VHH binders against Serine/arginine-rich splicing factor 11 (SRSF11). Designs and how they scored, part 12

Target 1, 81 residues: Serine/arginine-rich splicing factor 11 (SRSF11), of Homo sapiens (Human) (q05519r33to113)
Amino acid sequence: EVIQVTNVSPSASSEQMRTLFGFLGKIDELRLFPPDDSPLPVSSRVCFVKFHDPDSAVVAQHLTNTVFVDRALIVVPYAEG
Key: E = the ipSAE of ESMFold2; O = the ipSAE of OpenDDE; V2 = 0.75 times the mean of E and O plus 0.25 times the DockQ between their complexes.

## First folded at step 10 (VHH)

Design n2 (from m3 with K97R I101F; framework vhh_7zox_3; at its last look DockQ between E and O 0.15; V2 from the best seeds 0.00; counts 0 for: pae E 5.6 > 2, placed apart)
Fold by ESMFold2, look of step 10:
Structure n2 (fold): chain B 81 residues (1-81), chain A 121 residues (1-121)
Amino acid sequence: as target 1 above (81 residues)
Amino acid sequence: DVQLVESGGGLVQPGGSLRLSCVASGFTFSSYAMYWVRQAPGKGLEWVSGISSGGSTGYADSVKGRFAISRDNAKNTLYLQMNRLKPEDTAVYYCAREGTFYLSGPDFDYAGQGTQVTVSS
């Protein structure tokens, strides 16, 4: 199952996101938008995390309103069509 | 009411070109970074390109040198020029404003229906 993480600090790196969500379970795929190497100045980033175990995705949603770097994350399910 | 309307997709052979447009309304277009994202059948969402309010651009590695993002703030319009198209570029393309790009639940709550780009012989 995939979660969508929004309100991510523009200072957060994909490796920091992998470390945070990796404590909750094995990650099959993580995508940060814009990517780490993008020069685009933005006010926030969005991260998609695919967990190996869907129970990890359920637990991860409890991180909503947890401050990471400089602002509270919003973690919701993402349904891929 | 914020609206983003994508257009310009179609069926094209490999090596061809398309220009996508996104007309914005309901907000101060010139004040926001804007993105193009895409979703291929059965695949996750992929960030394609972005342009800041000041005109700085960024591209995914898979499209660098082939795609060009631009904006016309006088017309509230975002563009994506796609050249030398490949079958792997086949996807639904969406435009999004920074800060309002949001996909969740069994249905997606984001602007527009997107525009289909299909690259095949």
Scores: ipSAE 0.109, ipTM 0.487, lowest interface PAE 5.6, mean pLDDT 80
Fold by OpenDDE, look of step 10:
Structure n2 (fold): chain B 81 residues (1-81), chain A 121 residues (1-121)
Amino acid sequence: as target 1 above (81 residues)
Amino acid sequence: DVQLVESGGGLVQPGGSLRLSCVASGFTFSSYAMYWVRQAPGKGLEWVSGISSGGSTGYADSVKGRFAISRDNAKNTLYLQMNRLKPEDTAVYYCAREGTFYLSGPDFDYAGQGTQVTVSS
C-alpha cells in the first residue's frame, strides 16, 4: 500500500503531492523529502505515499512518466523494512 | 568513480575568513546538487550548506549570513566562502554530492579526505 515517487520537482509542494495522489484513494501517510520548509537544496525530491487501500497503490504506479510541475514522475511500489 | 577533493582549510583567528574549494570528477557535476558538510571533534556529520544544480542555495542556521556557497560548473568546482569564523566552526569540512533519499532523510556522497578548518585565538 506504499509507493515511492521519485523525480519529484523541487518546486512541488507536499500539498500538491497529496492532491495528486489523493485522487486515487485515501492517503494514510505522505512524506516528501526534503520537506517543503527544508533549507537543503536538491535537484530532485522523493515522496512516499501510504494508501489506505492497496489497490490505490497499484493504480498510482500508472502515473509513471506523468509530468507533474516540471518533472516526469516515477512511481514504484515501496516495501519498508 | 566519484572523486571530490577539498582544499582551502587552515588555521584562522575568530572573525577571520577562509575560502574552501572542492574539485569534482567522475560524474556530471552540473547535474547534481552539491553540499558542504563538516565534522567537528567528537560530533557527527553536520550539513553546512547546499547548492542545487540550478543554483538555489541553502544554509544551516549556524552559518547563515556568514557562509556563502557557490559553484563553477565549467570548472567542476564547489566553493564555500566562510566569513566571521567562530571557534565552533572548527571541523573537517567535506564536499558532498547529492545522494539518495530514504524515509529517514537525505544521504550524501562524499569521497574526499576533507580539509581541516581550525578557528582559534
Scores: ipSAE 0.031, ipTM 0.400, lowest interface PAE 3.9, mean pLDDT 89
ESMFold2 (binder alone), look of step 10: mean pLDDT 83; pTM 0.842

Design n3 (from m3 with S31Y S104E; framework vhh_7zox_3; at its last look DockQ between E and O 0.13; V2 from the best seeds 0.00; counts 0 for: pae E 5.7 > 2, placed apart)
Fold by OpenDDE, look of step 10:
Structure n3 (fold): chain B 81 residues (1-81), chain A 121 residues (1-121)
Amino acid sequence: as target 1 above (81 residues)
Amino acid sequence: DVQLVESGGGLVQPGGSLRLSCVASGFTFSYYAMYWVRQAPGKGLEWVSGISSGGSTGYADSVKGRFAISRDNAKNTLYLQMNRLKPEDTAVYYCAKEGTIYLEGPDFDYAGQGTQVTVSS
């Protein structure tokens, strides 16, 4: 039920990410790295989304190559170690 | 073969200024965020400043208002203008390339051998 989203735009907010993936299903947890208030600039960010419904995570993978803000997202299942 | 070569360090009195340079090679410099980090005697590695590929800048609280990071993509060079230097700024300063982002935060790659900055009266 967890996905990893890479190639997230540095200008994409956690709220925007929640909105985007929230259309696919209920989100239990969303973490964006670095966070919005981080002083450390990066060229891309990583987002982890835990869906309440595992099926939503499957659907979310179809967003791979979708341009969001200014980056083509890469969405893959994330197995917690 | 990625290389980062720092220069510009030296000995200055408190309140003085230095300008560090880092020349990058072996990768597409303009595609990556670049950072300055430092290691003071007896202390761990500390993030100082960063600049994204798009030019967005960030600074550690300890250097805000005193240091300015910039880059010249045409010259594959990263800069750090350090003003109003303090003794606590004494450290080896390293240039670092953007690395992988983990749950604990970003990582840094390919830091050079560093340049010594000593601030002392």
Scores: ipSAE 0.377, ipTM 0.706, lowest interface PAE 1.1, mean pLDDT 93
Fold by ESMFold2, look of step 10:
Structure n3 (fold): chain B 81 residues (1-81), chain A 121 residues (1-121)
Amino acid sequence: as target 1 above (81 residues)
Amino acid sequence: DVQLVESGGGLVQPGGSLRLSCVASGFTFSYYAMYWVRQAPGKGLEWVSGISSGGSTGYADSVKGRFAISRDNAKNTLYLQMNRLKPEDTAVYYCAKEGTIYLEGPDFDYAGQGTQVTVSS
């Protein structure tokens, strides 16, 4: 029930990500790297989303290639290890 | 093949110090921001610190003032100096290239095995 979202605009905030993925289902945890307050200049950000319902994580993967802010997202399942 | 090899972890008393290293290969290290992230037992990933290709740094509030990130582009090596360690810093620490922590597939970077840091009496 965890997805990894990559190719996220450096201008995207955790609030924007929570709004987008919250449309798909209840979010238990969302982490944006680097976080909103980071001064670190980066070319892209990565976001981890843990959904309450695993079906939401499957549906969320269909957002791959959806343009968000200024570029197409890549949404894949996350596995530890 | 992107490879990231973390080292320098161990068991340390509260208030102690450790220096983590991450040796990178398979990409042009100097082009990318690099991160340290950590995962405590049974918890999700936490971003700890990052350093841009140009040397600008960022830190999570929980470690600011205690940890110092640096890089040596000639050695393809990322460092994390951890001072005044607390039990709450106990975790597996991973380094990562910007834009990803761990992905499966041909288009994404792989994080290494991590290095365990344990802070306890």
Scores: ipSAE 0.113, ipTM 0.514, lowest interface PAE 5.7, mean pLDDT 81
ESMFold2 (binder alone), look of step 10: mean pLDDT 83; pTM 0.842

Design p1 (framework vhh_7zox_3; at its last look DockQ between E and O 0.05; V2 from the best seeds 0.00; counts 0 for: pae O 10.5 > 2, framework grips, placed apart)
Fold by OpenDDE, look of step 10:
Structure p1 (fold): chain B 81 residues (1-81), chain A 120 residues (1-120)
Amino acid sequence: as target 1 above (81 residues)
Amino acid sequence: DVQLVESGGGLVQPGGSLRLSCVASGFTFSSYWMYWVRQAPGKGLEWVSGISSGGSTGYADSVKGRFAISRDNAKNTLYLQMNRLKPEDTAVYYCAKEGTISSGPEFDYAGQGTQVTVSS
């Protein structure tokens, strides 16, 4: 039910990530690190998305290598805890 | 009962076009997000495109600029205009319905899909 998205562009916003993955299903939680308002420059960001339906998480993994903003995303399952 | 019937697939040459249709029944079509997904031989299910109940659209990068999703709520029909087709677009294409919020999001594949084959 949770995926980890790496190689997220520093220019991508949380809202854009929510829009992208929201097409796959209802999102219970989305965390983007560092957050949009971070003053620290970074070369890449990581996003965690918790879907209400585990099947959405499985489908989301097929977005790996999809270019979003300016980077090819890497989407893998993430086990919490 | 929910039914989704895909059509419009076929054999085309690279660079060709197809228009897929999906006729929905058994639910209030206009209230739901709808999706196109595809499965190529030997590969897993791939998200292709989605359209919200409000008409917002999204596309996989592999098809962006070439495919266009749309819906006609009066006809309970979902469309996928596929232009500049490539061999790698070869797959069975399925129409999918968003699940209810109370049940959680799910892809409801009520049909058998429609085969799209792109080859010289």
Scores: ipSAE 0.007, ipTM 0.245, lowest interface PAE 10.5, mean pLDDT 89
Fold by ESMFold2, look of step 10:
Structure p1 (fold): chain B 81 residues (1-81), chain A 120 residues (1-120)
Amino acid sequence: as target 1 above (81 residues)
Amino acid sequence: DVQLVESGGGLVQPGGSLRLSCVASGFTFSSYWMYWVRQAPGKGLEWVSGISSGGSTGYADSVKGRFAISRDNAKNTLYLQMNRLKPEDTAVYYCAKEGTISSGPEFDYAGQGTQVTVSS
């Protein structure tokens, strides 16, 4: 199960995101866009998290409106195209 | 060298459709997550869509239901089908590779992007 995390601070690192979501369950994959070391200026970042246990993805959506670094996260299911 | 070449942009009327392509070279395309991002005039970069190495997709709420991302790993090509286009979709569109810095100064973006303009 994969979640999409938007409105992520441009200052947030993949390590910080892994720590936050790792408390909710085992993470199989985590991707932050743009990557930590990208010089590209952006207004926000997007993070995708694949949990080992799908129930962890449901719990993670409750982090919506939680301020992380400097702004409130938006956590939603990753849509299958 | 990592290279990403965007194409397929143009001028369309509201309600129209375009399909963007991004041909990749210089890396194992099938191993990486790929993304589309856009930049409207005078605005910051906006994430549009992503597709995992396994084919799972995600979309910004502003494009969900109208845009479809896909990939063809045999052709090293990323696609974005854009339907029911609106003036707010006007931007330069870039494809991007998930990845790490190589041995020199590198960006995960390539080329000039491709301009999409939606106006009557």
Scores: ipSAE 0.023, ipTM 0.405, lowest interface PAE 6.7, mean pLDDT 78
ESMFold2 (binder alone), look of step 10: mean pLDDT 80; pTM 0.810

Design p2 (framework vhh_7z1x_3; at its last look DockQ between E and O 0.04; V2 from the best seeds 0.00; counts 0 for: pae E 12.4 > 2, framework grips, placed apart)
Fold by OpenDDE, look of step 10:
Structure p2 (fold): chain B 81 residues (1-81), chain A 121 residues (1-121)
Amino acid sequence: as target 1 above (81 residues)
Amino acid sequence: QVQLVETGGGLVQPGGSLRLSCTASGFTFSSYYMYWVRQAPGKGLEWLSGISGSGGSTAYADSVKGRFTISRDNAKNTLYLQMNSLQPDDTAVYFCAKEGTIYSGPDFDYWGQGTQVTVSS
């Protein structure tokens, strides 16, 4: 029920990410790295989203190559361990 | 293979200046953010500054803001850190670091051997 989203725009906020993936289902947890308040400049960010419903995680993978803000997202399942 | 070589460290008195250099090879230098980080004795790694591939964007940690300046010469594959108004608590090993891949997320995938900076009267 966890996905990893890479190629996230440095300009995308955690709230924007939550809104985007929240359309697909209830989100139990969302983490964006580096966080919004980080001074670390990066070319890309990574987001982890844990969905309440595993089916939502499957659907979320279809957002791969969807342009969000200014980047084409890459969404893959993330195995915790 | 990626290589980063830091130079320019040394011993300086408080208030002094140093200019660090980092020579990069083994990758398309201008395509990556580059960073300066340091590690003082008994302390963890501290991020100091970052600069975008083109050099158009820079950022600094509060601890060095106004004193340190990051720059790069992409034609020479070299990263620089101008360090002014050095203080004893700037004493550390300084590393240049390369941004990781998009898939790996924002990390430092390669470091140099570091260069020692010692600020002491």
Scores: ipSAE 0.198, ipTM 0.574, lowest interface PAE 2.4, mean pLDDT 92
Fold by ESMFold2, look of step 10:
Structure p2 (fold): chain B 81 residues (1-81), chain A 121 residues (1-121)
Amino acid sequence: as target 1 above (81 residues)
Amino acid sequence: QVQLVETGGGLVQPGGSLRLSCTASGFTFSSYYMYWVRQAPGKGLEWLSGISGSGGSTAYADSVKGRFTISRDNAKNTLYLQMNSLQPDDTAVYFCAKEGTIYSGPDFDYWGQGTQVTVSS
């Protein structure tokens, strides 16, 4: 039910990410690293999305290679050990 | 009081390796996403890598993919950065940071003094 989204534009906001992934299902948690108001200049960001419904997480992985802002997202399952 | 202490820096030759450590105290280490940043002389902070609280997911900036590996040992409250194939452009002070540290701006309460890495012949 958690996905890791990488290759996220440093210009993308957490609200933009919530809007995009929110179309796929109810989001229990979303965290963007570095956060929206980070002073850090970065080349990319990483976003973690926890969906309420695990099926939404499976569907979200099909957004891999979808251009968002200025580059294609990479969406994979988030596995914990 | 949250405290992060970076160690393991030093002088290495181009192509060399170093392993940085960050010892954490004052919070439940395993509950938080952690990351490494660096600041080269005269430049701003650059985010390098992050790792989930469990250690199961990692992320890397393109500039370090394939050369640096982030890890953590939650039993020791310690975050690591293994740095391989170091080049002069990697010369910087390296800092670890806790999830939420960036909300405090450039004078982060939740980072230490850093550890200097110098790559030079």
Scores: ipSAE 0.000, ipTM 0.159, lowest interface PAE 12.4, mean pLDDT 76
ESMFold2 (binder alone), look of step 10: mean pLDDT 80; pTM 0.807

Design p3 (framework vhh_7zox_3; at its last look DockQ between E and O 0.02; V2 from the best seeds 0.00; counts 0 for: pae E 8.7 > 2, framework grips, placed apart)
Fold by OpenDDE, look of step 10:
Structure p3 (fold): chain B 81 residues (1-81), chain A 120 residues (1-120)
Amino acid sequence: as target 1 above (81 residues)
Amino acid sequence: DVQLVESGGGLVQPGGSLRLSCVASGFTFSSYYMYWVRQAPGKGLEWVSGISSGGSTGYADSVKGRFAISRDNAKNTLYLQMNRLKPEDTAVYYCAREGYSDTGSYFDYAGQGTQVTVSS
């Protein structure tokens, strides 16, 4: 039910990420690091998306290597614990 | 085990045509509303077209008059005829099945996608 998205553009917003993955299913939680208001300069960001339906997480993984904003995303399942 | 397998993508010149196919398995295909969605470089996921179990169709404004969705329930196959292709149609195209939650509809399953590139 949770995916990790890496290689997220520093220019991507949490809202954009929510729109992208929300298209695939109901999102219970989304976290983007560093957050949008962070002054810390980074070359890449990480996004965690918790879907209400585990099937959404499976579908989301198909977006791996899909360019978003300015670089290709990497979407993998994430196990918390 | 639900599966959707897209095919038919490729490289075409502007004004060209392609026909995408999606073969479904692991569920009663004929009972589901099916969709084509796409992800273009630098853009978010975009709805392209949908078709109900009864054959009613819908299209995004960007593809109306150029694309045609259809289905063959006997073959468990979804199609997308794409005519008069434009560079902005370049994207990975996904076949998707409609799902539902308490907050509305969404795509609960999709294939690996097929790349469509429109370029001179």
Scores: ipSAE 0.012, ipTM 0.223, lowest interface PAE 8.7, mean pLDDT 89
Fold by ESMFold2, look of step 10:
Structure p3 (fold): chain B 81 residues (1-81), chain A 120 residues (1-120)
Amino acid sequence: as target 1 above (81 residues)
Amino acid sequence: DVQLVESGGGLVQPGGSLRLSCVASGFTFSSYYMYWVRQAPGKGLEWVSGISSGGSTGYADSVKGRFAISRDNAKNTLYLQMNRLKPEDTAVYYCAREGYSDTGSYFDYAGQGTQVTVSS
């Protein structure tokens, strides 16, 4: 039920990410790395989203190549170790 | 006192590997998101990788597929396995704890760092 979202704009906020993926289903947890208030100049961010319903995670992967803020997202299932 | 102690750095050839360790004390390690950050000479801090309390991981694009973050909550230790190292990976690597910050920082404690040098 966890997806990894990469190629996230360094300008994207946790609130923006929660709004986008929240349209797809109830979110149990969302974490953005680096966080919203990071002083670190980075070229991209990574976000993890845990959905309540696993079907939402499958649907969310269709957002791959969707431009959000200034670049196309890459959405893949999180692989457990 | 909160302490983070990094180790495992050194001089390595391009293409080589190193494993960094960070031993934490003075807080409930298992409850915190943890980060690796690095600083090359004369440059600002760069976020490298993070791991949630539940074990979810993230990586900067520049290290994806080459670095692996992990944690051992029983040993209060954070790890960074670094493979296929490049000269641009040369930096002091810091272990950091996620903090609530009114100052805009994503971490509130970091260690003294461990030097990684990738050069012939």
Scores: ipSAE 0.012, ipTM 0.232, lowest interface PAE 8.7, mean pLDDT 77
ESMFold2 (binder alone), look of step 10: mean pLDDT 82; pTM 0.822

## First folded at step 11 (VHH)

Design q1 (from m3 with Y35H; framework vhh_7zox_3; at its last look DockQ between E and O 0.61; V2 from the best seeds 0.00; counts 0 for: pae E 7.2 > 2)
Fold by OpenDDE, look of step 11:
Structure q1 (fold): chain B 81 residues (1-81), chain A 121 residues (1-121)
Amino acid sequence: as target 1 above (81 residues)
Amino acid sequence: DVQLVESGGGLVQPGGSLRLSCVASGFTFSSYAMHWVRQAPGKGLEWVSGISSGGSTGYADSVKGRFAISRDNAKNTLYLQMNRLKPEDTAVYYCAKEGTIYLSGPDFDYAGQGTQVTVSS
Protein backbone atom coordinates (compact mmCIF):
# COMPACT_ATOMS: atom_id res chain seq x y z
CA GLU B 1 0.00 0.00 0.00
CA VAL B 2 3.04 2.25 0.28
CA ILE B 3 5.45 3.15 -2.46
CA GLN B 4 8.72 4.98 -2.47
CA VAL B 5 9.43 7.31 -5.33
CA THR B 6 13.03 8.31 -5.89
CA ASN B 7 14.70 10.56 -8.41
CA VAL B 8 12.02 13.15 -7.81
CA SER B 9 12.90 16.54 -9.20
CA PRO B 10 13.79 19.29 -6.78
CA SER B 11 11.29 21.37 -8.73
CA ALA B 12 8.40 18.98 -8.19
CA SER B 13 5.91 20.02 -5.56
CA SER B 14 4.07 17.78 -3.15
CA GLU B 15 0.88 18.89 -4.84
CA GLN B 16 2.17 17.78 -8.20
CA MET B 17 3.17 14.44 -6.74
CA ARG B 18 -0.23 14.07 -5.17
CA THR B 19 -1.87 14.89 -8.46
CA LEU B 20 0.27 12.41 -10.35
CA PHE B 21 -0.25 9.48 -8.05
CA GLY B 22 -3.75 10.52 -7.09
CA PHE B 23 -4.85 9.55 -10.56
CA LEU B 24 -4.03 5.96 -9.64
CA GLY B 25 -6.08 5.84 -6.50
CA LYS B 26 -6.97 7.44 -3.25
CA ILE B 27 -3.97 8.59 -1.29
CA ASP B 28 -4.03 8.30 2.46
CA GLU B 29 -0.68 9.92 2.97
CA LEU B 30 2.03 11.55 0.93
CA ARG B 31 5.38 12.71 2.16
CA LEU B 32 8.05 14.45 0.18
CA PHE B 33 11.62 14.82 1.39
CA PRO B 34 12.86 17.43 1.61
CA PRO B 35 9.49 19.11 1.84
CA ASP B 36 8.41 21.99 -0.34
CA ASP B 37 9.23 24.53 2.32
CA SER B 38 12.89 23.55 2.29
CA PRO B 39 15.19 25.76 0.29
CA LEU B 40 17.84 23.07 0.39
CA PRO B 41 19.31 22.57 -3.06
CA VAL B 42 19.37 18.82 -3.47
CA SER B 43 19.82 16.92 -6.67
CA SER B 44 16.82 14.70 -6.07
CA ARG B 45 14.00 14.12 -3.63
CA VAL B 46 12.16 11.14 -2.23
CA CYS B 47 8.43 10.72 -2.04
CA PHE B 48 6.43 8.23 -0.03
CA VAL B 49 2.86 7.57 -1.04
CA LYS B 50 0.45 5.49 0.96
CA PHE B 51 -2.50 4.39 -1.09
CA HIS B 52 -5.81 3.45 0.38
CA ASP B 53 -6.06 0.56 -2.04
CA PRO B 54 -3.02 -1.72 -2.18
CA ASP B 55 -3.74 -2.33 -5.83
CA SER B 56 -3.00 1.29 -6.52
CA ALA B 57 0.47 0.82 -5.14
CA VAL B 58 1.06 -2.01 -7.55
CA VAL B 59 -0.07 0.08 -10.46
CA ALA B 60 2.06 2.97 -9.32
CA GLN B 61 5.19 0.89 -9.72
CA HIS B 62 4.58 0.92 -13.44
CA LEU B 63 5.39 4.61 -13.41
CA THR B 64 9.02 3.70 -13.04
CA ASN B 65 10.98 5.39 -15.82
CA THR B 66 8.20 7.88 -16.38
CA VAL B 67 9.67 11.31 -16.80
CA PHE B 68 8.17 13.74 -14.37
CA VAL B 69 9.16 17.38 -14.50
CA ASP B 70 12.72 16.73 -15.56
CA ARG B 71 13.67 13.17 -14.73
CA ALA B 72 12.55 9.58 -14.73
CA LEU B 73 10.88 8.40 -11.55
CA ILE B 74 11.77 5.22 -9.76
CA VAL B 75 8.80 3.69 -8.00
CA VAL B 76 9.23 0.74 -5.69
CA PRO B 77 7.22 -0.82 -2.90
CA TYR B 78 8.00 0.41 0.56
CA ALA B 79 7.58 -1.62 3.70
CA GLU B 80 5.99 0.63 6.25
CA GLY B 81 5.68 -0.02 9.91
CA ASP A 1 29.34 -0.32 1.62
CA VAL A 2 27.67 2.86 2.80
CA GLN A 3 27.55 3.20 6.55
CA LEU A 4 26.05 5.88 8.72
CA VAL A 5 26.50 5.83 12.47
CA GLU A 6 24.52 8.23 14.60
CA SER A 7 25.36 9.24 18.14
CA GLY A 8 24.84 11.96 20.68
CA GLY A 9 21.31 11.28 21.75
CA GLY A 10 20.14 11.15 25.32
CA LEU A 11 17.65 12.28 27.88
CA VAL A 12 17.24 15.99 28.41
CA GLN A 13 14.74 18.29 30.00
CA PRO A 14 12.65 20.67 27.97
CA GLY A 15 14.73 23.64 26.97
CA GLY A 16 17.88 21.57 26.99
CA SER A 17 20.36 20.95 24.23
CA LEU A 18 21.93 18.02 22.46
CA ARG A 19 24.39 17.66 19.66
CA LEU A 20 24.02 14.70 17.37
CA SER A 21 26.76 13.31 15.19
CA CYS A 22 26.71 11.05 12.19
CA VAL A 23 29.86 9.44 10.89
CA ALA A 24 29.68 8.40 7.28
CA SER A 25 31.74 5.92 5.33
CA GLY A 26 31.62 4.01 2.10
CA PHE A 27 31.01 6.99 -0.14
CA THR A 28 32.41 10.39 -0.97
CA PHE A 29 30.75 12.23 1.87
CA SER A 30 31.57 15.70 0.61
CA SER A 31 29.77 15.09 -2.66
CA TYR A 32 26.35 14.43 -1.21
CA ALA A 33 23.69 16.36 0.57
CA MET A 34 23.00 14.89 3.97
CA HIS A 35 19.87 14.93 6.05
CA TRP A 36 18.58 14.31 9.50
CA VAL A 37 15.29 12.53 9.85
CA ARG A 38 13.46 11.36 12.91
CA GLN A 39 10.80 8.91 13.94
CA ALA A 40 8.74 9.66 16.99
CA PRO A 41 6.85 6.94 18.85
CA GLY A 42 3.86 5.86 16.82
CA LYS A 43 4.65 8.31 14.05
CA GLY A 44 6.17 8.06 10.63
CA LEU A 45 9.46 9.33 9.38
CA GLU A 46 9.86 13.09 9.51
CA TRP A 47 12.43 15.18 7.73
CA VAL A 48 14.23 17.44 10.14
CA SER A 49 17.07 19.15 8.36
CA GLY A 50 19.37 18.94 5.41
CA ILE A 51 22.65 20.32 4.22
CA SER A 52 23.86 20.35 0.66
CA SER A 53 27.31 19.42 -0.46
CA GLY A 54 27.92 23.13 -0.80
CA GLY A 55 26.77 23.85 2.71
CA SER A 56 23.32 25.24 2.09
CA THR A 57 20.93 24.31 4.86
CA GLY A 58 17.24 23.65 5.23
CA TYR A 59 15.01 22.97 8.17
CA ALA A 60 11.56 21.72 8.90
CA ASP A 61 9.31 24.43 10.24
CA SER A 62 9.06 22.56 13.51
CA VAL A 63 12.75 22.96 14.23
CA LYS A 64 13.64 26.26 12.56
CA GLY A 65 15.48 28.56 14.85
CA ARG A 66 16.24 25.76 17.27
CA PHE A 67 18.27 23.25 15.32
CA ALA A 68 21.42 23.77 13.31
CA ILE A 69 22.82 21.30 10.84
CA SER A 70 26.46 21.32 9.86
CA ARG A 71 29.07 19.08 8.37
CA ASP A 72 32.77 18.43 8.60
CA ASN A 73 33.82 16.92 5.34
CA ALA A 74 37.31 16.22 6.58
CA LYS A 75 35.85 14.01 9.26
CA ASN A 76 33.00 12.64 7.16
CA THR A 77 30.72 13.77 9.92
CA LEU A 78 27.29 15.35 9.97
CA TYR A 79 26.09 17.26 12.99
CA LEU A 80 22.80 18.44 14.39
CA GLN A 81 22.86 20.97 17.15
CA MET A 82 19.53 20.86 18.90
CA ASN A 83 18.66 23.70 21.22
CA ARG A 84 15.53 24.62 23.11
CA LEU A 85 14.40 21.03 22.90
CA LYS A 86 10.74 20.20 23.31
CA PRO A 87 8.96 17.00 24.30
CA GLU A 88 7.71 16.73 20.73
CA ASP A 89 11.32 16.42 19.61
CA THR A 90 11.44 13.02 21.26
CA ALA A 91 12.33 10.52 18.57
CA VAL A 92 14.97 8.30 17.14
CA TYR A 93 17.15 10.42 14.93
CA TYR A 94 18.81 9.11 11.81
CA CYS A 95 21.12 10.64 9.31
CA ALA A 96 20.50 9.95 5.66
CA LYS A 97 22.45 10.37 2.48
CA GLU A 98 20.81 12.03 -0.44
CA GLY A 99 19.25 9.43 -2.65
CA THR A 100 18.97 6.90 0.13
CA ILE A 101 16.21 4.38 -0.06
CA TYR A 102 14.34 4.50 3.20
CA LEU A 103 13.04 1.46 4.97
CA SER A 104 10.65 1.18 7.85
CA GLY A 105 11.74 1.51 11.43
CA PRO A 106 15.44 1.78 12.07
CA ASP A 107 16.23 -0.09 8.89
CA PHE A 108 16.91 2.78 6.57
CA ASP A 109 18.92 1.86 3.53
CA TYR A 110 22.25 2.97 4.90
CA ALA A 111 21.25 4.18 8.30
CA GLY A 112 22.69 2.84 11.47
CA GLN A 113 20.77 2.21 14.64
CA GLY A 114 19.91 5.84 15.01
CA THR A 115 20.22 7.75 18.22
CA GLN A 116 17.45 8.17 20.74
CA VAL A 117 16.54 11.65 21.82
CA THR A 118 14.17 11.92 24.73
CA VAL A 119 12.94 15.26 25.95
CA SER A 120 11.06 14.96 29.20
CA SER A 121 10.72 16.78 32.47
Scores: ipSAE 0.029, ipTM 0.421, lowest interface PAE 3.9, mean pLDDT 88
Fold by ESMFold2, look of step 11:
Structure q1 (fold): chain B 81 residues (1-81), chain A 121 residues (1-121)
Amino acid sequence: as target 1 above (81 residues)
Amino acid sequence: DVQLVESGGGLVQPGGSLRLSCVASGFTFSSYAMHWVRQAPGKGLEWVSGISSGGSTGYADSVKGRFAISRDNAKNTLYLQMNRLKPEDTAVYYCAKEGTIYLSGPDFDYAGQGTQVTVSS
């Protein structure tokens, strides 16, 4: 199950995101856009997290409005076409 | 209210070129960085390229030197010029507004379905 995490601080690293969401369950994939090493100047990042257990994805959505680094995260389900 | 609509994909042979377009509405396009991401069959999303509101660009290593991102703020349109395409570039390509990749899929009307690029010999 995949969630989309938006309003992520540009200072947040993929390891910080993995630590946060890893407390909720086993992560199969985590992608931060732009990546940690991107030179692109952005005001926010987007992170996708695929959990092994779909229940972890449901729990993760309750992190919406949780301040992480410098701003509140928005966590929503991600759907693929 | 916010919409992103991708187009320009197709079937090409290796070495070919395509130009993708993404038309944006419902927000002040010129104020935000924009991105292209892609999803190959059976794989997760991969960031491809981004362009800041001021025009600075970034590329994933796998596409650097072959792809060129650009924007036309007067037309609210983001572009991706893809040259020297390889079979590994086969994917559905999505555009994304800074901070959010909007939901996409065949039945969603506020985000595009993406545009399929297939590179096959």
Scores: ipSAE 0.013, ipTM 0.379, lowest interface PAE 7.2, mean pLDDT 77
ESMFold2 (binder alone), look of step 11: mean pLDDT 83; pTM 0.841

Design q2 (from m3 with F108W; framework vhh_7zox_3; at its last look DockQ between E and O 0.67; V2 from the best seeds 0.00; counts 0 for: pae O 4.6 > 2)
Fold by OpenDDE, look of step 11:
Structure q2 (fold): chain B 81 residues (1-81), chain A 121 residues (1-121)
Amino acid sequence: as target 1 above (81 residues)
Amino acid sequence: DVQLVESGGGLVQPGGSLRLSCVASGFTFSSYAMYWVRQAPGKGLEWVSGISSGGSTGYADSVKGRFAISRDNAKNTLYLQMNRLKPEDTAVYYCAKEGTIYLSGPDWDYAGQGTQVTVSS
């Protein structure tokens, strides 16, 4: 039910990420690192998305290689605990 | 292989201070932004602070003015000075490398296990 999204653009916002993955299903939790309020310049960010429906997480993995903002996302399952 | 080893955690009273360290190996430390994240019991990961390769810093609102991140590239070490600690700062603290892929739970693609910080009276 949780995915990890890497190669997230520094220009992508948490809201944009929520919008993107929200199309796939209800999101219980979304974390973006570093967060939007960070002035830290980084080349890439990481997003964790917890879907309410595990099936949404499976579908989300198909977004791998989808260009978002300026680069191709990498979406993989993330095991909790 | 990338390795990050956190240390410096412990038990302190509210208002106390701790200094965390993270020793990095397996990559060119000076070339990467580094950051601290934390996970409190029953809660998700929370970004705490970050420092770019060039030394620019950022902080979560919850720790601004209390925490200070720094790095010693010659020692491949990341630091987090934590002052005026609060009970809500209680968590396992992890250091992370820019671009790190996280595989499970609080585990990252490195050998680090985090360092426990407990703030309690």
Scores: ipSAE 0.023, ipTM 0.399, lowest interface PAE 4.6, mean pLDDT 87
Fold by ESMFold2, look of step 11:
Structure q2 (fold): chain B 81 residues (1-81), chain A 121 residues (1-121)
Amino acid sequence: as target 1 above (81 residues)
Amino acid sequence: DVQLVESGGGLVQPGGSLRLSCVASGFTFSSYAMYWVRQAPGKGLEWVSGISSGGSTGYADSVKGRFAISRDNAKNTLYLQMNRLKPEDTAVYYCAKEGTIYLSGPDWDYAGQGTQVTVSS
C-alpha cells in the first residue's frame, strides 16, 4: 500500500521522512521529490511511501494536519491500479 | 482543474534528440516550480529535472549535460530538450507541478497521460 505525503517542508530530508513514517510500520520504498541533493528551490516537497503492511498506510493517513518541521502534512492514499 | 498535457515523445535511435512539451492549465503556472519525472518499464518514478518559478534549474546526475529544461510562462508551457539519448532513457515522461498533489484511483491521470520516449537501435 502506497501513500502520498504532500505539503512537506522543503527542508525535510528523505531520512527524516523515513524516520517519521517508519514508526508506523516497515517501509518497503520511500521516494521524495525533489531528491535530497537537489539544489532546486521549491516551496514544498512530495513524498511517496510504500508500507509492507497495508494497515500501516491507513494509520499513516491520520498524520494529516500534523506539523512536521514547519508545516502541516497532508497524507492521502496513492493507488496504483 | 489542474491539467498537464505532455507531448513530443517518440521512437529515436541512440544519440538522437527529442524535445518534450507540457501545456499547463488550471493554476498560475509562473508561480510554481515544475518537474519532469519518468517511469521506465517495471521501475518506480524517477525525478529527472526541475525548474523553479524564478528559472533556476536542477537535473538528476543521469541526465545532467544532456537534457535542458526550460519554461515559457506566457504560453504556460514546460519543455525538456533531450540530447544524446541512450537506451536507458526509455520511459514514459510526465510533467508535474510543485505543491500539494492528491493522487488516488481516478486521479492517476492528474500528472497527465505522459509521453512515451523509446530509444532503441
Scores: ipSAE 0.209, ipTM 0.579, lowest interface PAE 4.5, mean pLDDT 81
ESMFold2 (binder alone), look of step 11: mean pLDDT 83; pTM 0.839

